# Designs tried in a protein design chat: miniprotein binders against Putative transposase y4zB. Part 6

Target 1, 356 residues: Putative transposase y4zB, of Sinorhizobium fredii (p55729)
Amino acid sequence: MITTGTPTTRRSAAGTAGADLCPVERCGEPARPGGRLERQQPSPLSPGQRPLADANARRPVAVFAETFGLLAGQLDRQTRREGRAMLRLIDSTPIPLGKLCGWAKSNGRIRGMKMHVVYDPDSDCPRLLDITDANVNDAQIGRTIAIESGATYIFDKGYCHYGWWTAIAEAKAFFVTRPKSNMGLKVVRQRRIKVAEGDGFTVIDDATVRLASKGDSKLPIPLRRLTVKRADGDTITLLTNDRKRPAVAIAALYKGRWQIELLFRWIKQHLKIRSFLGNNDNAVRLQLFAAMIAYALLRIAARLNRITMPILRFTDLVIRCLFERRDIAAIERPPPVNPSHRRPRCSPHQMSFAYV

## First folded at step 23 (miniprotein)

Design y4 (from v3 with E69K E80K)
Fold by OpenDDE base, fold request of step 25:
Structure y4 (fold): chain B 356 residues (1-356), chain A 80 residues (1-80)
Amino acid sequence: as target 1 above (356 residues)
Amino acid sequence: SPEKIKEFEELLRKFARLLEYVEELGDPELAKWLLLMVRLLEAILKKIAKEGDPEKIQDLREKLDEAHKRIDQLLSKLEK
C-alpha cells in the first residue's frame, strides 16, 4: 500500500534581530610560573655502596639458581641411571622487555635479554647457561659448557665456532648443526644411505665433507653433511662429526630441537615481566629462574605420575587445578575438553616445522 | 626410596629459603611462582610417600603446609 502522504508547505518567518554582542576582552591573567618540582634524583650510591648493593641484589638470584641447579641435578641423575644417550640441545630465546626497561639492549629486532639453555631431552632436564643482553652471540655462551665425552650437542647455525666444534670432537663427543650458507664444503666421499625415510622427513644426501678453503687448519676434524627433505617440502642441510650413526638417526636428533622450543614457549607464556618490580636485570633473572624451577618441578611431577601428555597440556591442567584448588594428583584423567574452548589456532605441529 | 626422600628434603630446604627471600622482596609475581612450586612439591611428596617412613613423610607434609600458609598470607598481603 503506497500511501502518498502530502506535501505541506508552511512558510516564512524572517526574524531579524542581529544583536551585536560586544567582544568582552578576556584579560589574560598571567600564567603563574609552575614551580618545576625538581625531582631530586636519588643521590648516586657512593662507589663503596655499589659492591654491597650489587652483592645483595645478586643473593636472591643465587639462591634461585642453586635451587634450579639442585632440581636439574635430580632430573639428570635419574636419566643417567637409565643408560640413555647423552643428548644436549643448546638454544637461546630472546626475552622481550617493554619500553619501561630502558636499560635493556637491542639485538636490532627486540629490546631485552636472552636466555641461553642446554636441555637434555631424555631427562627433560633444562639447565640455564646464562641470561645475557639480547645482542650476545649464541656461540659465545654455548662455548662455556663442559664437554662430556660421548654426549651429542644439537644446536642451530647460530652456534658456529670451528674451535668449539673441534674441541667437541677431541673430547670424543658429537655435534649436529646447520652449516652457514657461506660455509664452503667439499665432498670427499659420497655415503650410501641405507634408510632414507624418517618420521616426517627423507634423507636425500649423505656425504663426508671438509672445508673447501685452504684453512683446513681451522676445522681439522672429519665432517659429514646430510641433506634432509621434510614432509612440507623444505630442505635443510645438517653438519655433524658423527661418522657412525645412520643418517636418519642424526636427522631425528636434530628434529628433537622442538622440545627446547616447548620450554621457551612455556617460559614466555608464564613470564609477567610487566611488573614494576621487574624493571631491572635482577628481577628478570629471578622470574626466569622461578619459571625454570617451576618447569623442572612440573617435569618431576609429570614423570612420577607417568603422565604421557605434552608438558604444555599438563601445565595448563596443573594451573587449572591450582585455580580450582583441586589435587594435582587427580589429573590422571584430563577433564573432558569443553568443546566451547576454541582450539588454540597454533597447532603444536605447525610451529614444530618453523625451527628445524 | 630413601634417596628420593633425602632429595626432597634438600629441595624443601632450598624452597624455604626462596620463600624467605620472596617475603623480604614482597614481589607478588614471585609469590605466585612459589604457590605453583609448593603445589608441585605437594604432588611430588604424595607420590614418593608410598615408599617412605610415615613419620618422615608427615614432617615433610607439615613443612609444606606451613610454607603454603605463608605463601597464601603473603599473596593476601600483596593483593591489598
Scores: ipSAE 0.678, ipTM 0.927, lowest interface PAE 0.6, mean pLDDT 76
Fold by ESMFold2, look of step 23:
Structure y4 (fold): chain B 356 residues (1-356), chain A 80 residues (1-80)
Amino acid sequence: as target 1 above (356 residues)
Amino acid sequence: SPEKIKEFEELLRKFARLLEYVEELGDPELAKWLLLMVRLLEAILKKIAKEGDPEKIQDLREKLDEAHKRIDQLLSKLEK
């Protein structure tokens, strides 16, 4: 394993993990200071070029990770000061590195690494949990998260770990997920659905359930199962420990998972994946952390300038400003109207608008 | 607000350390990332400067200008 012999240093939001969590909310692995020791990989580079890079590579990863952690903490503290509901989207994305990266492991579908992220869509607060080889199970990483009371954790069925779900419930936090296909659930009580219609979906069943297992201590919490029919005709099943929120609200939280996929798309579009093929593990980690730092700064800049356009479009405008030597702070000035390719009815006061 | 200026100071200290390591590594892709970062930091500082102590804001601006110059010099050297 690329990282299995050396513990990966992870930093949750600094103010959140250390200061604001209840005793059970610190179930994630605490970040350790610098000292990640990464094995060197075979490289097409000459030995003389590689030793100089190797001597300094271990310290920079820790510094990049700490910088990202600071940014994530700043974004998270802003949300907490505003008293908004805390949402935590959890997901992972493969970072394919190709067959010729001999140091990279395969999960049977791709050879490479996997980036595990927690994302708060309200504050645009990404947090990198870990960068692992591709075959590391999502649930193993998910249970390292420091649990924040009152938060709602939204994740897919790859994060099934009953001890972790129990810890979430004991911390007075919530989860929304999909059950695994082989999970046996027995209905305890049907629940009345007062409002079934949501944005693009209908809740068609709501029930209190329990695991159909012989061991009653495997998941000793009440569970709630929702069946949701989406407008495209697909039906999905959701599982939660939240017994209070309306079913339609819980289903809407799961629908909102697409927001973390926007982050993953942004990262993949702006990484030079082919340029770090043949490099070692540290080089990949540095570029991933650099991308995450840049993303966090982009979100801060967009919020301070009240940019409402999609992040991919905003990034394109910022890149153009760099090439044209324009001040990024001038993004609030609308670009010139071009009748051939503009939407004449789109204005700064009505909808999102384009800026330089 | 004073809190945003203090948070920016902490961030700038971390950024300065990133720059030191990227200069040692000589990695052109990381240097390009730092160029994007410093320009975003400049935009952020300009926005929060409206509410800060002018002397602290000028100190932060000068530190950013120095970092930006170092990144430009690094990129020029590595692109050759």
Scores: ipSAE 0.730, ipTM 0.949, lowest interface PAE 0.6, mean pLDDT 71
Fold by ESMFold2, last read:
Structure y4 (fold): chain B 356 residues (1-356), chain A 80 residues (1-80)
Amino acid sequence: as target 1 above (356 residues)
Amino acid sequence: SPEKIKEFEELLRKFARLLEYVEELGDPELAKWLLLMVRLLEAILKKIAKEGDPEKIQDLREKLDEAHKRIDQLLSKLEK
């Protein structure tokens, strides 16, 4: 879990580590809506203003990050008490901000930032690894994760780093990923597949393998390759260091990456990206944390009310109840005939299972 | 349960700090996020209130009602 006492990388207005950065008056306040989180003018003082002046010197991003951390901790404690396996989906999503955000950097395809998330599908709650400039490599951020013994880390081929995979294995943890297209693998031994058929896929090969070119010297851990035929007819190759779980279970873990894409879709659908225009790095971070706090609260509320509908539909109903001032607890679940017309789809930029 | 009430009280203290910063910042998008959050907090409190000390529950409800009112006033001011 990564706590972001966010390092602010902007250098504009250098030396502004000020106390009260926004002028404020209690009545008829001439405030500047949007654009900046701070101004150079000090706020007026009032009786007891010393606590307010100290509060205005604080970094609002840290308060939002602490609030999200509290919520994530509450959800994580429930998951651990249930005795479930520790699953960690790792992925990132771009937050495009456009050229008018001059402070935002480009990676050659988008100008903006990237949000890097570790997601526990059992708790249905994200943990933030980092929010970075768009040009930061995924594997660089993935390597910063504190490896939890017994956990299973599931990530795409963009997180290829042999030293990190070795560290995962040495910590008595597991990974499930895909090989890069240029990764040469040599079969050491075929493995017997007792159960081949899973939900929407069939495991057609299971083998102990090693790197072909330089063998085990670059990756000195047990390596297992699965070949999986998906419902859409395509085959994919998975790599893992897990020698105990059945092949069908490992493939199902990788298929479960669709859940982090659902989170990313939810955030982007409810985030007004265009409203970042004219803002700064800090303003973007605040809105991303606010979205994650709201998502965590939404999951908690859904669990307490035993809501079984998809999260996107529940969010839509909650928003409509805000307009009508109807209590959220009065929302009735639809009968479970078909919770959606189709399963959620992964982003086309991800190498994941097809959902048909 | 008492544990859930204590966790909610801690969360509400953090939320109150968020509201203070959003009121100073005057950011209408953050204020809209807080409105969603307070509605969710209300639903959570209603569910856990069945098992708590009535005096503590009423205190939390009053604090949450005050926060909701402040958010509504902030949004009205910012959507002038």
Scores: ipSAE 0.724, ipTM 0.944, lowest interface PAE 0.6, mean pLDDT 71
Fold by ESMFold2, fold request of step 25:
Structure y4 (fold): chain B 356 residues (1-356), chain A 80 residues (1-80)
Amino acid sequence: as target 1 above (356 residues)
Amino acid sequence: SPEKIKEFEELLRKFARLLEYVEELGDPELAKWLLLMVRLLEAILKKIAKEGDPEKIQDLREKLDEAHKRIDQLLSKLEK
């Protein structure tokens, strides 16, 4: 007898779930039940002496990923119906697991994992792009995004890939990013700045540029460079293919990346991964997906109940309502949020601004 | 509103599966996340229910109440 197809061997659910984590961009169809085509019935629920360690090793992440994908798809369709501009903030954050996790890989600076997120600030909806080992390059993951015509993608210099930038431009979409420190640029012509002052920054230069060597062959699109002086920080340089929007508007889009920093801080602050370190990456993936699902529900509930307080404060009050069993719609005067928490430490080169 | 109710029903079905896995897993931190999620689902249902079919809304509310009770029972067992 001759069998066709790859032998079915059990592998880490994290590896399988990573490839399936972007259903929001593709469609709103319900995902099939997790696992293989014919669902394997789980063994009878037998409590282990230490169920956390044993159960984490046996759980696929797919059901949590499908639930998050459903939520993200619902939020994304709602935003499109409202006719809002399509902004896509792309960033990643390390999830350092340290010496407590023998299974975690190192990228030379930290040992752990990295979470890659596409965030739409108008829908308040994160979309998980991937959860990878810490050594995976940001641009490798950024290239997996389905490009939406008319959208504006905002990302940091870690997402530098000229082929991908060309694909964005060819799809009639836009990007706003920062150049890598060694990117050579030549000014082709200066652009007039009509309005230089923005909220917390000033645009001091606007120019059409090209790559210093082999520019036309490596990046065959017009580039625009902005130089922006921040009120509270250093001068930064931005690159875009957008020739029409005013310089201050483009700089404001990049400044808006603080919103994904808020998401990352929320996740890290409410994620208690220390107590689950030591088994495998499935335990970490389950916690990250649970946090993402909860965040999406928090944004939906806050919007429906017209809650305007900062999300960290709202989260704290909702948790307290669970202990007191009060309706969250009755929350009107929350206690002060502790303002001393630092901004997320793992978003280099981002313009710093905390909370609305 | 019927579209919102259908979307909520599908979400609740997925949530019920999450609860089954967390009950089998016995993970107290995931159970705490589910408690937060069910409270948020209750708040969402309350808002979308104002314009929905009363019988369907009651069915969904009963399913949420059942899920909430199961989560409370799970957390009580795991604290011991």
Scores: ipSAE 0.694, ipTM 0.937, lowest interface PAE 0.6, mean pLDDT 70

## First folded at step 24 (miniprotein)

Design z1 (from v3 with L11F L36F)
Fold by OpenDDE base, fold request of step 25:
Structure z1 (fold): chain B 356 residues (1-356), chain A 80 residues (1-80)
Amino acid sequence: as target 1 above (356 residues)
Amino acid sequence: SPEKIKEFEEFLRKFARLLEYVEELGDPELAKWLLFMVRLLEAILKKIAKEGDPEKIQDLREKLDEAHERIDQLLSKLEE
């Protein structure tokens, strides 16, 4: 009930006198003679000089590619000694080139290039397959890989090519992918799921399948379809030629695709694409190779230091140490988390589920 | 292992060629990438040094220090 109505004191509007600041006469800046230095457009290189300029511009890219190939070979040799499973994540990422790159082709969404990578998640070794125009199809570049016997190739629905999937199976290799929605599959046999629960997913269906159309001739290999429910409630379908592995193990392999996406996020975060002095194909290739070399060196450094933290967190600490002029060897002690900096609630769990 | 040192030396020879091309191109963003790579190579060398011939490790350190100085000079020249 208590109404206490404390009072309205109307304190008065003291009219502070507007001091008329004298109009500073804008001294007319003398019209600088706009000597339009016609930037002599560099005389169009004669048609015969283009091949030499292109050949010279390709030389740096080749040396960067060879340098990256050496590091990739070192990472791969180290992992082969550990006897790990031959996994090959195949993916691509668009490299958006700004409006200033008028030469860059469009995929209908972005202008730019596309980086195609094979990644071994056990070695942490990326291999560059190609750097193409943004409109090049993933399955076209994926078909250029050497198929290794016993390897498991993991790729998304963008890599749909029946002849290539047949070639993987014929080479005694495996693939795990997502079927396209228009891929008519007929159940041949329902399979028993012995273990349904995985790390943040449940296998709800496991079946031997074939193509529904008379086009069995287009994909003459035994197939298996899995249906996986993620912890977020989303349901995905997987397709594989692996008839032996548990359904949970196959689904876990496909979950591992998030690792190549961490590489792509890292590259895109560190590529200052807006500051390219050279808005040309070779300059973009050079920076992509530089980023790949740096990433491979980070992986080597992390392995040699027995770093158990996620590589992104190690990379962020290395970057901070480099900017703060601290010794990278001191990263063994995480800097005291100043409790006042709200950890960005990038729950590592929320990012892991989006890419199953 | 002697193998890691040999692999490091082989990489450092290729890295020297990257530096030559970046010096010739005068690209400040590539020079910043090379500076980042040199600092990673220093951290790698500190770890493999425990397993190597001291004279060979010293030779690799001197080559790495020279590469670092050339990159710093390049960055200074590109910031003017």
Scores: ipSAE 0.583, ipTM 0.900, lowest interface PAE 0.7, mean pLDDT 76
Fold by ESMFold2, fold request of step 25:
Structure z1 (fold): chain B 356 residues (1-356), chain A 80 residues (1-80)
Amino acid sequence: as target 1 above (356 residues)
Amino acid sequence: SPEKIKEFEEFLRKFARLLEYVEELGDPELAKWLLFMVRLLEAILKKIAKEGDPEKIQDLREKLDEAHERIDQLLSKLEE
């Protein structure tokens, strides 16, 4: 039998606080989706099978999740400005587990799980949306986010859900994404490009578009398509509902996705992935939340010492300072360095700073 | 700052609960994460203590020292 503890996840149901309640605590939610065994789990409500001590032993994921939510809220309060537009980077990363890990699902390429994150680059404030089996579609998780008016959501083409994009527009928020290859777009009008040159890219086309066939009824919002030539790459296409910002500004927002890749690298570099073999999904969730709590504490320490360096370098310096027993305030700003790495290509699991 | 001291105290209550669970689970990787966290908390408290109520700061320091000792003991046990 598979032993499951109380899962801890964030949900985008009607449970959104609505007020400025920075911590979002979700615990005691239903079991995670996945392939069910032919034999059903024993009833969890049998009085003789659920002593008080056993119930407490099966909720540590909820406590870790609540603790992370508290820290994320504290980070958000320290940097939030009233009425200021905010950026939300959304992405997921696979957490591979060994092929002999029988409880983990496969998506055909990786046996394991996925971690889904929304990240505020202005505050360096991550939020864990969900930890799912590897076969769960990104768009199903992205649509669970509570939409913040005035925010701009940046995500890749795996987050294609027309209802969600419509909800973003209705909330007076924005998105920047890439269209799927099968998305038929028809140009409604060309737009004039006043400033085409950006940092490491050139905007070569800007157009108002709509879904071609019967897509207007499926996505009833104004759409804008940009074509961007990258200095160190090929041409990419962006899609947004933002009619006002200059094309170069929108392209720059999408380029900023490298910041969430850095967080994913940090998490993977500090996990002991081989320690997950033979464990259940709760053990993996606990370590992922522990890593996120440690990240939040690092960011709080960075704010107290006014550190602006990339998180990977800050982590290394903090570890050395703690080992040497010196104050974190002794960490000084390093010389300017290029955060981008000029490698020609990187694997999806080894994202470089040059990947956009 | 009084606000930072309140935030620290609130987190430390949550951290104490995490430690209870990690002690029950006996997971050495989680214990190592807690060691890293408590070392960060010590550095954070040192930074924010300059403007806090000395009695409150001493109470927090004592609680943090106790948590650190429990983590060291847990790691020593798990090495066996």
Scores: ipSAE 0.712, ipTM 0.941, lowest interface PAE 0.7, mean pLDDT 71
Fold by ESMFold2, fold request of step 25:
Structure z1 (fold): chain B 356 residues (1-356), chain A 80 residues (1-80)
Amino acid sequence: as target 1 above (356 residues)
Amino acid sequence: SPEKIKEFEEFLRKFARLLEYVEELGDPELAKWLLFMVRLLEAILKKIAKEGDPEKIQDLREKLDEAHERIDQLLSKLEE
């Protein structure tokens, strides 16, 4: 049975209290992030024989997580060998489950779970960082990522944690983010903008800045602020520790976050929570990991076949090909998985970051 | 490339384990996900096979065909 209900997605709002600012803290080495990989478990016993009911329920989730982690690792190694930039888009999305799912926790806006993703736009590969209760803060999960020297981490204002930003800079890595609305910044020096025009945006300001409220003692790294006017007329502010790349290149990196937003929309359009055997945490996790694996394979297939159309359009064509190409013995073959026809809010121009 | 073939083989072994658990669970939506995945794997193998060892490629194709048949049988059973 195919259910047409689609939950809406919005990022959690950052709080306005001072507790939501990025306090300085000592950073230990963060745990290496992954697709929720666990040490490989023993092989299951005979099919249909379950020595431990709880162990059998947890083993499928671990195997799905390990499979997804394998794909992410394979694509990451290829990107390094090809000399591509090491870009890491970080974001999360709520998975609302409604009041009928009493086991799900609330973050004050929704009751459900939250999926945290690290995405490499150059390899078209998502990595699942964690699936948590809805009330877990983004920055708490973001700082678990193993920081890789030379990489650039792109995330929204919900990932404000000064200790983590400092750790990124100390690892000789970079970040691009947005300031919280109440973050006081003082301009130290204006920077010259040689090329202001980008694809769908214009950089209108570039400045070296520092924190006004707590000074360098709370965030002891050089900061750079960009002001960017997007083609839709909206103006946004970006922060980075990258003092070298042109402003237009940094803004283009942030614009590339549309790819992780497209992933979230794709997953939600194809997620069939109510059709799973169980209405519990593990059932939702299995569906999410399956969707992530399928998305990664879909991107790999599209890249190998030089497909340039938007991913949702390609998905629709693949699904229709399965329906329209069924043999006369269709009764003996199962229906295609997850037939869907949904348009994303993203335009085709929002995919061009990876190719322009 | 030989490395892409090796990576495909590694993934296919993991995929076979996914199929074992989905067969145990008997979940039709997960089975539909596996059908979608195996069709993508077929398209991927066809593309990367042009430069691979013919015996390795044939072995992978046979394993993929077996997985696909098991998924078809699973979905047929779940429609009962």
Scores: ipSAE 0.732, ipTM 0.947, lowest interface PAE 0.6, mean pLDDT 71
Fold by ESMFold2, fold request of step 25:
Structure z1 (fold): chain B 356 residues (1-356), chain A 80 residues (1-80)
Amino acid sequence: as target 1 above (356 residues)
Amino acid sequence: SPEKIKEFEEFLRKFARLLEYVEELGDPELAKWLLFMVRLLEAILKKIAKEGDPEKIQDLREKLDEAHERIDQLLSKLEE
């Protein structure tokens, strides 16, 4: 099934085009042809200006970020050795902090921050692009990604930046996204749909298109539009520069965005936002990095034990196993419980001590 | 898998540094995150230990046990 994602606050892409791509810093990797450039890159998680009183807290944030970077690099190298296709899911999610967090900025809808993530579903490797004030547009952050030739970038309509899409195409990479509701597209040619039915969706239209108002000069790449009807009855429109893959394959790639939405749901469910009240920006960043590290370790544990259940359920069972002192490797078998009993549930950062 | 054991050792060194900072900060929520992490690391080590050098595995387990004990002590102190 093609998932449009859990509702998040999304904004239109920045209108600026033609900016050069910003390099991305990588931590802990062996020397590579791009290593010198990565050493000079600004951190995607650079803090804004801060009072001197929280300067001591910035050092722990950097250590957490470096630790997460090391783990992400280990997972990325594993995927490359396996020779799998390079998929990159890109999204952001608001971290609302509410009116009681006066230090947090507002974007007119919420007061808080945004977490921007690139996720490789094949390696189960999240990478944190940035944690920003709520008023930073998604496209401003998305275009900081170093484009990898042959990769497929999958993102929502909030990442509309024609210069960035052009750069993806010029790097011999691909994107799959949704057009903005006000994006005028004209059909140039209908395409034949050889296989229309996918897992939980049906492709009902496939066409070569162009921008209606400004033509090829504004976005000088071939565009392809798909219309997809999901099993739940909703119809969505996809946009890509990929002229070769079958329509159902492209739609399946976009459906795979549910994995980054699971990460966001997991983080929000296990992050005690109320503990941020009265805290500063660095305290929130520490919690988010801790959650990201924990999620990556959880995915590694699941992979090593060949766990196939949903990640939220696996998290609950890991917490229960730690409390009951059972081997995590046995999680795929049902625990010996009465069907009428409801299992206790607690957040990973609220680990139960069972001292009652 | 010697590669997995080397990667585990590399991460554990970084994890030990995280613990140092969390002990300085005295943040109970971060300490709970480290507790969750260390228990995952224990499960991961148990899985990869079947393939590794017994002396290296024992060293890693001892370091992990020490980290776990420090986290438990920190949580007990902060819980008051």
Scores: ipSAE 0.748, ipTM 0.949, lowest interface PAE 0.6, mean pLDDT 72

